# Designs tried in a protein design chat: miniprotein binders against Uncharacterized protein YPL067C. Part 27

Target 1, 184 residues: Uncharacterized protein YPL067C, of Saccharomyces cerevisiae (q02754)
Amino acid sequence: GWKWEQIKEIIESGELARLKRSRQMTDKYHEHKKRTAGLDMNQYVLQKLGWSLDEPQLENAAAKAFSSSTLYAVRANDFPYNFEPGVVHLVLWSKVALPVHSPDKAVREAARARMNAFLQAQPLLRPLLSSGHVAWFVNYPELQSVARIFHAHVLLFFPRERYSAEQVKTTVDDILSHGFEPLA
Short names: E, the ipSAE of ESMFold2; O, the ipSAE of OpenDDE; V2, 0.75 times the mean of E and O plus 0.25 times the DockQ between their complexes.

## First folded at step 15 (miniprotein)

Design h46 (from h42 with A43L S101A R105L A108E E109R M112L; at its last look DockQ between E and O 0.11; V2 from the best seeds 0.00; counts 0 for: pae E 16.3 > 1.5, pTM E .788 < .8, SAP 76.555 > 70, placed apart)
Fold by ESMFold2, look of step 15:
Structure h46 (fold): chain B 184 residues (1-184), chain A 119 residues (1-119)
Amino acid sequence: as target 1 above (184 residues)
Amino acid sequence: SPEDIRNLKEKVDQLFYRILELREKLFKRGDPEALAKEIEKLLEEVLQLAEEIKRLARKGVDPETIWELALEIMWLAIQIRYLAEEIAEKGVDPETIEKLAEEILKLEREILRLRKELE
């Protein structure tokens, strides 16, 4: 699978289509898709998260995203991409869409800054942030399997020579059970 | 030129409804080989829309409008890809599926290139 430095290069270059599942995981995804035939994947995810599409419209995404714990959720990726061992693949779901690919440069940069600020404020990510071992990306709409619900892929790298399996499990379990802290 | 943009959006809507019709036929156990041929035709029409968007960009249509149009046709390509994957699971000729997959990848690369040029 991709090595951490390659992952960062791909994210920086914007060639996100290169980040994909292994063949085995692709087969599992397709089998899951057969079991959910006839279901809208957006509705499936909304049900899984306990969310509703009748949420109020938010005017200022860069100021409102992640401002309350009810506006987002962090989950493990059920179908992780093909990354080297030690890369943990999380999905950050948000009721507020961040226009990180907006053709308007100011809007795009503000959206990216909000995401960076949110992740940088997380105490559980601090050791990884210091080492450059946190990365995120939002697939272009054409690469997304759940296109109507904003989500970002958040990747955490735990080099095996620095982290035991127990340390990884503890950190990831804390993130999944307590969630990320809201950003005011 | 506003008429050109309106015509493109109408074509996008027509292709979207055609995709919904094909999805219903697949659900009702329509002939997978006939459905594969319809998917090929849809892909050809989406490629024509991509070329029209490139012509509008050369004519100086603003980048924000071009980006929105590119996103709309990428949504069509995504639906075509999902249809092709579902038909492949029904045992359609693997070479036909491989051909569709290659053409869809080419379209996605062209749209991404267009979006990067507009950054």
Scores: ipSAE 0.000, ipTM 0.131, lowest interface PAE 16.3, mean pLDDT 75
Fold by OpenDDE base, look of step 15:
Structure h46 (fold): chain B 184 residues (1-184), chain A 119 residues (1-119)
Amino acid sequence: as target 1 above (184 residues)
Amino acid sequence: SPEDIRNLKEKVDQLFYRILELREKLFKRGDPEALAKEIEKLLEEVLQLAEEIKRLARKGVDPETIWELALEIMWLAIQIRYLAEEIAEKGVDPETIEKLAEEILKLEREILRLRKELE
């Protein structure tokens, strides 16, 4: 699997397409798609999140994204990418789309700043943040399986030298149970 | 120009489905050598699409559209690489696989360069 350092390099380079699921996970994903052939993947996700697409998008994405707990959700990736052990793959869904890939530099930077600020503000991520073990990326729309719902991949790295499996599980469970705190 | 873009997208979609078919064949334990040849063909076609995108860019197609197309091609390239890796595990000549991998990496770099130029 991809090592943490490699992951960071790929994210920084923007070569996001290099990040892929393992064969096994890819197969599972396709199997899942086949099983849900009657349901649009977007609908599946919406149902899972309890969201509706009929909700109006808020203006000023950079200011409004993550401002309320109702505007986002953190989930485990059901089909994680092929990462080294210790890397936890989360998906941050947001009702407010952040234009993190906008061709407008100012817009893009503001969006990225908002994402970074949001993650940095999370108490549950504090130990990982200090060690540089938090990373995130947003797939380009063309590479997204669920293009209608904005989502960011949030990666947490728990080095095995520092964290036991139990500690990882506990931390991840806490994150999934409590979610992230909103950023005003 | 709009027609060219539509045609290009259609070709991308076709390649996507072909990739899926190849994956299925691999899963069913098809002949790895035959599959390798098909993968090579796919790669060639993707390369042709890349050249077409460059052509469109030179003709003044909007950068956003070009970027979207480039990303789609990049996705295809990555999938092809994945297939190549899978075939390698099936006993295909390592030299063939390495060559394919190198070509795919070159394509990826080219697409990324294109992206940077358009941004």
Scores: ipSAE 0.029, ipTM 0.309, lowest interface PAE 4.2, mean pLDDT 79
ESMFold2 (binder alone), look of step 15: mean pLDDT 79; pTM 0.774

Design pA (from w5 with K90E; at its last look DockQ between E and O 0.95; V2 from the best seeds 0.82)
Fold by ESMFold2, look of step 15:
Structure pA (fold): chain B 184 residues (1-184), chain A 90 residues (1-90)
Amino acid sequence: as target 1 above (184 residues)
Amino acid sequence: SPEDIRNLKEKVDQLFYRILELREKLFKRGDPEALKKEIEKLEEEVKQLEEEIKRLARKGVDPETIWELKLEIMWLAIQIRYLTEEIREE
């Protein structure tokens, strides 16, 4: 699977199609799709999150993303990509979409700045941020399995020489149980 | 031994497919008490895998391999916790 520095290079280059599941995990993903036939993946995810399609319109949506804990959710990826051990693959789901791929440079940069500000403000991520061990990406629409609900892949790297398995578990459990803090 | 590590990873794969089965049953609103019992079996199997990892460490399996196996178990435990949380909402 990809090493951490390779992952960062791929994200920076925009060649996101290279970040994918192993063959074995792809088989498991396809089995999941067969078992959930009769409901598209968007509706399946909404059910898991307890979200509805009846979301209020929000003025200045990119500036309001992550402003309340009811607007987003952090979960482990059910079908992680093929990364080296120690890369924890999370998904940040958001009711407010951030146009991080907008053709308008100002819109795109503001959306990416909001995402970066949100992650940089997280106390639970501070040691990883300081070491350059947090990365994120949003797949292009043609690469997304769940295209109608905004989500970012958030990758946390825990090098074995710096973290026991228990420390990884404690950090990840804290993130998943308490969630990320809202950003005003 | 390499065979013991392979057997452990095969059990991890088997548990993953059982998680997929339970997600399907939960989606179809299966019997909550039956689902709770199946989830409890998954939790016990994870605990047995944790004990197997300790046994492998005592038999001299290298620390990097042990660390990686523990992270695989962590991922399974997270997925089982999601099932538990979802059934509480049902």
Scores: ipSAE 0.814, ipTM 0.909, lowest interface PAE 0.6, mean pLDDT 88
Fold by OpenDDE base, look of step 15:
Structure pA (fold): chain B 184 residues (1-184), chain A 90 residues (1-90)
Amino acid sequence: as target 1 above (184 residues)
Amino acid sequence: SPEDIRNLKEKVDQLFYRILELREKLFKRGDPEALKKEIEKLEEEVKQLEEEIKRLARKGVDPETIWELKLEIMWLAIQIRYLTEEIREE
């Protein structure tokens, strides 16, 4: 799988298509899709999140995203990408879409700033943030499996030399149980 | 032994597919009680895998391999917990 440093480089370069599932995981994903054939994947995700698309879209995404715990959810990726061991692949779902790939520089930068601020504000991520072991990206629309619901991939790297498996488990469990704190 | 590790990895894969089956059943509003029982079985099997990893560690399997295996099982456990939560919410 991709090494952490390689992952960061790829994210920075914007060559996000290189970040993908292994063949084996792809097979599993396809099996899942097969099993849910005839079902809208967006609806599937909405169901598991307990969300509805009928919710009003909030204006000023850069200000409103993550402002309330009701506006986002953190989950483990059911089908993680092919990363080295120790990389934890989370998905941050948001009811408010952040235009992080907007052609408008100001809009794009504001969106990215909001994402960064949100992650930087998380107490549970502080140890990883200080060591540069948190990264995130949003797939381009053409690469997204669930295009109707905004989501960011949030990657956490737990180096083997620093973290036992038990420590990783504890941290991940805490994140998934408590979620992230909203950013006013 | 390499064979033990391979077998364990195969079991991990099998459990993953079983999780997919349960997800499908949940989505289709299967019998919650039956699903709960199946989840309990998965939880027990994960526990057994954890014990197997401990055994392998005691037998001298390299720490890196043990670490990786533990993380894989951790991920399974997370997925199973999600299933459990979904059943409770229905």
Scores: ipSAE 0.741, ipTM 0.885, lowest interface PAE 0.6, mean pLDDT 90
ESMFold2 (binder alone), look of step 15: mean pLDDT 83; pTM 0.788

Design pB (from w5 with K9E E72Y; at its last look DockQ between E and O 0.91; V2 from the best seeds 0.80)
Fold by OpenDDE base, look of step 15:
Structure pB (fold): chain B 184 residues (1-184), chain A 90 residues (1-90)
Amino acid sequence: as target 1 above (184 residues)
Amino acid sequence: SPEDIRNLEEKVDQLFYRILELREKLFKRGDPEALKKEIEKLEEEVKQLEEEIKRLARKGVDPETIWELKLYIMWLAIQIRYLTEEIREK
């Protein structure tokens, strides 16, 4: 799988298409899609999150995103990409879409700033943040399996030399149980 | 042995596909009680895998391999917990 440093480089370069599931995981994903053929992936995700698309859109995304715990959810990726061991692949779902790929520089920068501020504010991520072991990206629309619901891939890297498997488990469980704290 | 590791990996893969099957059943509104029982079986199997990993560690399997296996099992456990949560919400 992709090494952490390679992942960061790819994210920075914007060549996000290179970040893929393994062949095996892709097969599993396709199997899942086959099994849920009666419901599209957007609806499936909405169901598991308990969300509805009929919810009103909020103005000023950069200010409103993550402002309340009701506006986002953190989950482990059901079908993680092909990353080296120790990389934990989370998905941050948001009811408020952040235009992180906007052609407008100001809009894009504001959106990215909001994402960064949100992650940096998380107590549970503090140790990883300080070591540069948190990264995130948003797939381009053409690369998204669930295009109707904004989501960011949040990657946490737990180097083997620093973390036991048990420590990783504890941290991940804490994140998944408590979620992230909202940013006012 | 390498064979033991391969066997363990195969079991992990099988468990994952079983998780997919349970997801399908949940989606199709299967019998919650039956599904709960199946999930309990998966939980037990994960526990057994954890013990097997411990055994392998004691036998001198490469610590890196053990670490990776533990993380994979952790991921499976998370998926199983999600199934449990979904059942409770129905």
Scores: ipSAE 0.739, ipTM 0.889, lowest interface PAE 0.6, mean pLDDT 90
Fold by ESMFold2, look of step 15:
Parts: structure tokens; C-alpha cells; sequence
Structure pB (fold): chain B 184 residues (1-184), chain A 90 residues (1-90)
């Protein structure tokens, strides 16, 4: 799978289609869809999050996203992409859609700045942030499996040389148990 | 040995498909008591996989391979915990 530095290069270049599941994981994803027999994946995710699909969109997304713990959720990806070992693949779901691909440069940059500020403020990510081992991307709409609910892929890299498996588990369990802190 | 690693990887793969089956049953509002029993079996199997990883380490399987296998098991355990949490919410 892609190595961490390659992942960062792909995100910077915008060639996001290269970040995808392995063939083996893709087979598992398709099996999941078969087992849920025509399930709308948006509805499946809403059920898991306890969210309502029919919610009003908040204005001023760059200032409002992540402002309350009720506006977002962090979960492990059920079908992780093909990355080297030590890359933990999380999904950050948000009720507020951030227009990180807006054709308007000012809107796009504000949205991306909000995402960066949110992740940079997280105490549980501090060691990884210091090492440049946190990255994120939002797939273009044509690449999304769940197109009606804003979500960002958040990747955490735990190099084997620096982390025992137990340390990885402790950090990931803490993140998933406590969630990310709202951006004040 | 390579065969021991392959066999463990096959068991991990089989467990993942069983997790998919339980997700389906939970989504379709299957019997919570029966689902709890199936989840307990998955938890037991994860413990057996953890013990097998310890055996592979004692047999001299390289530390990188052991580390990677432990991360796979961590991810499986997270998926099983999601099933448990979803039952409690129902």
C-alpha cells in the first residue's frame, strides 16, 4: 500500500483517486453492500451516527464547523484504504459541510483552514502533529460512497520505530472513546 | 512459518466476514440476545488470535510482522466493539 510520504504527495497533488481500497478490501465492501440489500449508504451511516438526514445547512461553515461536539463524529473507517501498516484510517463525519473544493479560492482556503485548525487543536493528536504524521482529505464527489453526508478522511501515521502496537492501540482507543474536542 | 502467518491471515479474513454478517443482522433488528452470543464468540476468537501472535513471536517471526498483525487485531477489536455498542444503543 502507499507509504506515508506518498500519501502526503498524493493529497498535495489532488490525485485523490489513487487513494482507494485494496482489491481485497473492495471485495469486502461489495459484500457488505450485498448483505444490506440495496441499502442507501447515506441512510446506513445516518443510522450509525444517530443523525437526521433532513437537517438545515448551517451558514458560515468555516466558522461553525466543529464548534459543538453534536456537529461531528469520529470513527474508524470500516473499510480502510490501501496504506502501509501504521496508517490508521479514521473518518470525521460532520453535519456542517465544509466547501474544501470550492472554486472560490477564499471560500476553499477558509474551509481548509478550519479543518486544519480543528485537527491542530486536538490534544490527543499532538505527538503525531509534531512529527507531520496527521493528514486529511475529502474525496471529490464522484469518488464518494456516502455523498450526502460531509466526511473527511483523517489519517494518522504511527511509525513502527516510534510506537509499539500497544501505544498505537492506546492512542486510537482514546481518540475513539473521547472523540475530538470542539474547536473553541 | 509462512504457513502459520497465512493461516492467521485467513482467520482474520473470516472474522471480518462474520462481522459483516452481524452488522447485517443488527441493522435488520435481529434478536439482541442471539447477537450478543455471536459477538462473545468473536471476542473469544480475537483472544485466540492474540495468543497465536504471541506464539509466532516466540518462534522468531520478525518483529515488523508481529507488529503488523497486532495492528490488524486492534482494528478487528474496534469493529467488534462497534457491534457491542450498537446493541446497547438498541
Amino acid sequence: as target 1 above (184 residues)
Amino acid sequence: SPEDIRNLEEKVDQLFYRILELREKLFKRGDPEALKKEIEKLEEEVKQLEEEIKRLARKGVDPETIWELKLYIMWLAIQIRYLTEEIREK
Scores: ipSAE 0.773, ipTM 0.893, lowest interface PAE 0.7, mean pLDDT 87
ESMFold2 (binder alone), look of step 15: mean pLDDT 82; pTM 0.768

## First folded at step 16 (miniprotein)

Design a1 (from w1 with F16Y; at its last look DockQ between E and O 0.92; V2 from the best seeds 0.74)
Fold by ESMFold2, look of step 16:
Structure a1 (fold): chain B 184 residues (1-184), chain A 90 residues (1-90)
Amino acid sequence: as target 1 above (184 residues)
Amino acid sequence: SPEDIRNLKEKVDQLYYRILELREKLFKRGDPEALKKEIEKLEEEVKQLEEEIKRLARKGVDPETIWELKLEILWLAIQIRYLTEEIREK
């Protein structure tokens, strides 16, 4: 699996197709798809999140994303990508889509700045942020299996020499139980 | 030993496929009480794996390997927690 520094290089280069599941996890993912065949994966995710679609009249998405705890949810990725041990693969789901790949540079940069500000503000991420051990990416639409619901992959790196397995568990459990704090 | 580690990893893999089976049943609106009992069995099996990891540590298995196995168990526990939460919402 990719080492943490390689992951960061791949994200920076934009070659996101290189970030993918191992063969073994791909088999599990395909089994999941087979068991849920005939069903819309977008609706499957909405059901798991307890969300209803609404009609967005979104202005200033980069200003409104993450502004309320009802607009997003943090979950573990059910089928993590092939990363070195200690990389925890989370998914940040959002009702407000952030146009982080917009062809409009100003729009793209504002969206990315909002994502960065949101993660930088999280108390539960502070030790990892100070060590450069938080990264995120949003797959291009052609790489997404759930294309109608905005989501970002959020990766947390816990190097073995710094964190016991219990410390990893405690941090991850806290994140998944309490979620991220809204950004004003 | 390498055999003990391989056996534990096989059990982890088997439990993951069992989780997929239960997710299918839950998604297709299977009986919640029967699913709850199956989830409780999964939780017990994870506890047994945690005890096996402690046994391997006492037998001198490398600390890095023990750490990685514990993280695999953490991921299973998270998936089981999601099954429990999904039943609660139905």
Scores: ipSAE 0.775, ipTM 0.894, lowest interface PAE 0.7, mean pLDDT 87
Fold by OpenDDE base, look of step 16:
Structure a1 (fold): chain B 184 residues (1-184), chain A 90 residues (1-90)
Amino acid sequence: as target 1 above (184 residues)
Amino acid sequence: SPEDIRNLKEKVDQLYYRILELREKLFKRGDPEALKKEIEKLEEEVKQLEEEIKRLARKGVDPETIWELKLEILWLAIQIRYLTEEIREK
């Protein structure tokens, strides 16, 4: 799988197509798709999250995204990409779409700043943030399986030399149980 | 032994597919009670895998492999928890 350093480099370069599932995980993903054939994946995700597409879009995405706990959800990726052991692949779903790939530089930077601020504000991520072991990216539309619901991939790296499996479990459980704190 | 590790990984994969099946059933609004029973079986099997990992550790499997296996089991546990939560909400 991709090593943490490689992952960061790929994210920075924007070559996100290089980040993909393993063959084995791809097979599982395809099996899932087969089992859910005929289902709208967007609806599937919405159902899992308990969300509705009929919810009004908020103005000023960069200011409103993550401003309330009702506006986002953190989940483990059901089909994580092919990363080295210790990389935890989370998905941050948001009712407010952040234009992190906008051709407008100002818009793009504001969106990215909001994402970064949100992640940096999370107490549960502090140890990982300080060590540079948090990364995130948003797939381009052509690479997204669920394009109608904004989501960011949030990656956490737990190096083996620093974290036991039990420690990883505890941290991940805490994150998934409590979620992230909103950013006003 | 390497075979034991392979067998364990295969079991992990099998459990993963079973989870996918349960997700399908849940999405199709299957019988919640039946689904709960199936989830309980999965939970028990995960516990068995955990014990197997412990056994492997005692037999001298390298710590790195043990660490990786534990993380794989963690992921299964997470998925099972999600199923449990979804059933509770329905």
Scores: ipSAE 0.581, ipTM 0.823, lowest interface PAE 0.9, mean pLDDT 88
ESMFold2 (binder alone), look of step 16: mean pLDDT 83; pTM 0.786

Design a2 (from w5 with F16Y; at its last look DockQ between E and O 0.83; V2 from the best seeds 0.73)
Fold by OpenDDE base, look of step 16:
Structure a2 (fold): chain B 184 residues (1-184), chain A 90 residues (1-90)
Amino acid sequence: as target 1 above (184 residues)
Amino acid sequence: SPEDIRNLKEKVDQLYYRILELREKLFKRGDPEALKKEIEKLEEEVKQLEEEIKRLARKGVDPETIWELKLEIMWLAIQIRYLTEEIREK
């Protein structure tokens, strides 16, 4: 799988198409798609999250995204990419779409700043943040399986030399149970 | 033994597919009670895998492999918890 350093480089370069699932995960993903054939994946995700598409869009995405716990959700990726062991693949779903790939530099930077600020503000991520073991990316539209719901891939790296499996489990469980704290 | 590890990984894969089946059933609003029973079986099987990992560790499987296996089981457990939560909400 991709090593953490490679992952970071790919994210920085923007060559996100290089990040892909393992063969096994690809097979599982395809099996899932087969089983859910005919299902709207957006509706599937919405149902899982308990969200509705009829919710009004908030103005000023960069200011409003993550401002309330009702506006986002953290989940484990059902089909994580082919990363080295210790990389935990989370998905941050948001009712407010952040234009992190906007051609407008100012818009793009504001969106990215909001994402970074949100992640940096999370107490549960502090140990990983300090060590540079948090990364995130948003797939381009052409690479997204669920395009109608904004989501960011949040990657956490737990090096084996620093974390036992039990410690990883505890941390991940805490994150998934409590979620992230909103950023006003 | 390498065979034991392969067998364990195969079981992990099988559990993943079973989880997918349960997700499908849940999405289609299957019988909650039946789904609960199936989830309970999955939980028990995960526990068995955890014990198997412990056994492998005692038999001298390298710590790195054990660490990786534990993480795989962790991920299964997470997915099963999600199913449990979804059923509770319905």
Scores: ipSAE 0.672, ipTM 0.861, lowest interface PAE 0.7, mean pLDDT 88
Fold by ESMFold2, look of step 16:
Structure a2 (fold): chain B 184 residues (1-184), chain A 90 residues (1-90)
Amino acid sequence: as target 1 above (184 residues)
Amino acid sequence: SPEDIRNLKEKVDQLYYRILELREKLFKRGDPEALKKEIEKLEEEVKQLEEEIKRLARKGVDPETIWELKLEIMWLAIQIRYLTEEIREK
């Protein structure tokens, strides 16, 4: 699978279609879709998150994204992409859409700055941030399976020479149990 | 040793497909008690895989391989916990 530095290069280049599941994980993903009997994936995700099906994405509120723990959720990706061992693949779901691909440069840059500020403020990510081992991307709409709910892929890299498997597990469990801290 | 590693990875893969089966049953409103019992069996199988990793380490399998296998099992355990959470909410 892709090495960490390659992942960062792909994200920077914008060639996001290169970030994909292995053949074996793709088979598992397709089996999942088959077994859920064609359920609308947007509805399925809202139900899993405990979010109301009648609450649409918030508009004109990107500056307030992540300001309350009720506006977002972090989860493990059920079907991670093909990355080297030690890359942990999380999904950050948000009730507030962040227009990180806006054709308006000012809007795009503000959205990206909000995302960066949110991740940079996380105590559980601090050692990884210091080493350049946190990355994120939002797929272009044509690449998304769940297009009506804003979500970002958040990748954490735990190099084997620096982290025991137990340290990785502890950090990931803490993130998934407590979530990320809100940013005012 | 390479055969042992392949066998462990195959067991992990089989448990992933078992998780997909249980998600189907949960989605189709299967019997909650039967689903809880199946999840408990998955949890026990994960514990057995953890013991197998300890056995492989004692047999001299290199630390990098052991580290990678532990991470694979960590991810599997996360998927099983999601099933438990989904049943609790129903």
Scores: ipSAE 0.733, ipTM 0.866, lowest interface PAE 0.8, mean pLDDT 86
ESMFold2 (binder alone), look of step 16: mean pLDDT 82; pTM 0.772

Design a3 (from w1 with L83F; at its last look DockQ between E and O 0.91; V2 from the best seeds 0.71)
Fold by OpenDDE base, look of step 16:
Structure a3 (fold): chain B 184 residues (1-184), chain A 90 residues (1-90)
Amino acid sequence: as target 1 above (184 residues)
Amino acid sequence: SPEDIRNLKEKVDQLFYRILELREKLFKRGDPEALKKEIEKLEEEVKQLEEEIKRLARKGVDPETIWELKLEILWLAIQIRYFTEEIREK
């Protein structure tokens, strides 16, 4: 799998297409896709999140994204990419879409700043943030399987030398149980 | 033994698929009560895998492999939790 340093480099370079699932995970994904054939994946995800697409979009995405706990959800990726052991692949779903890939530099930077600020503000991520073990990316539209719902991939790296499996479990359980705190 | 590790990983994969199938059934049918028992079975099987990992550790499997196996089990547990939550919400 991809090493943490490689992952960070790929994210920084924007070559996100390089981040792929393993063959095994790809097979699992395809099997799942077959089983859910005919299902609208967007609706499937919405149902899992308890969301509705009929909710009005908020203006000023960079200011409103993550401003309330009702506007986002943290989940584990059901089909994580091929990363080295210790990398936890989360998906941050948001009702407010952040234009992190906008051709407008100002818009793009504001969106990215909001994402970074949100992650930086999370108490549960503090130990990982301080060690540079948090990364995130948003797939380009052509690489997204669920295009109608904005989501960011949030990666947490728990080095083996620093974290036992039990510690990883505890931390991940805390994150998934409590979610992230909103950023007003 | 390497075979034991392979067998364990295979079981992990099997459980993963079972979880997916059950979640899909819940999505399609919306019968939470029938699936609760299945969740309990999955949880028990995960516990058995945890015990197997402990056994492997006692047999001298390298700590790194044990660590990785534990993380794989963690992922199963996460999936089961999500399934449980989905059932509760319906």
Scores: ipSAE 0.588, ipTM 0.824, lowest interface PAE 0.9, mean pLDDT 87
Fold by ESMFold2, look of step 16:
Structure a3 (fold): chain B 184 residues (1-184), chain A 90 residues (1-90)
Amino acid sequence: as target 1 above (184 residues)
Amino acid sequence: SPEDIRNLKEKVDQLFYRILELREKLFKRGDPEALKKEIEKLEEEVKQLEEEIKRLARKGVDPETIWELKLEILWLAIQIRYFTEEIREK
């Protein structure tokens, strides 16, 4: 599986197709999709989150995303990608879509700045942020199975040399229990 | 021993597939009471895996392997927690 520094290099290069599930996890994912045939993955995720697609999109995504706890949800990835041990794979779901891949440089940079500001403001991430052990990416639409709901992959790296398994558990449990704090 | 570690990892995989089966049933509006009983079985099996990891550590399995196994169990525990909360809210 990819090492943390390789992951960061792949994100920086934009070669996001290289970040994927192992063959074994891919088989599990495909079996899951087969068993849920008859409904698309967008509907499946909306039901799990208790969300509706008929919510209007908010104006000025870079100013509005993450401004209220009702606009997003953080979850563990059910089918994590093939990363080295100690990389925790979270998914940040958002009702406000951030155009982080916009061909317009100003729009793209504002969207990415909002995402960075949101993560940098999280008290539960502060030690990892200080060490450069938080990364995120948004897959290109052709790489997504849930393309109608904006989501970012948020990766947390806990090096074995610095974190006991209990420390990893405590941090992850806190994040998933309390969620991320809104950015206003 | 290497055999014990392999058996534990196989059990982790079995529990992964059981979680997927239970989610499928809940998504298709399966009986919540029957699903609660299955979740209780999963919780007990995760506890048994945690005890097995402690046994392996006492038998001298290397710390890196123990650390990695604990993280695999953490993932299972997270999935069970989400499923339990999802059932309670329905």
Scores: ipSAE 0.696, ipTM 0.854, lowest interface PAE 1.0, mean pLDDT 86
ESMFold2 (binder alone), look of step 16: mean pLDDT 81; pTM 0.757

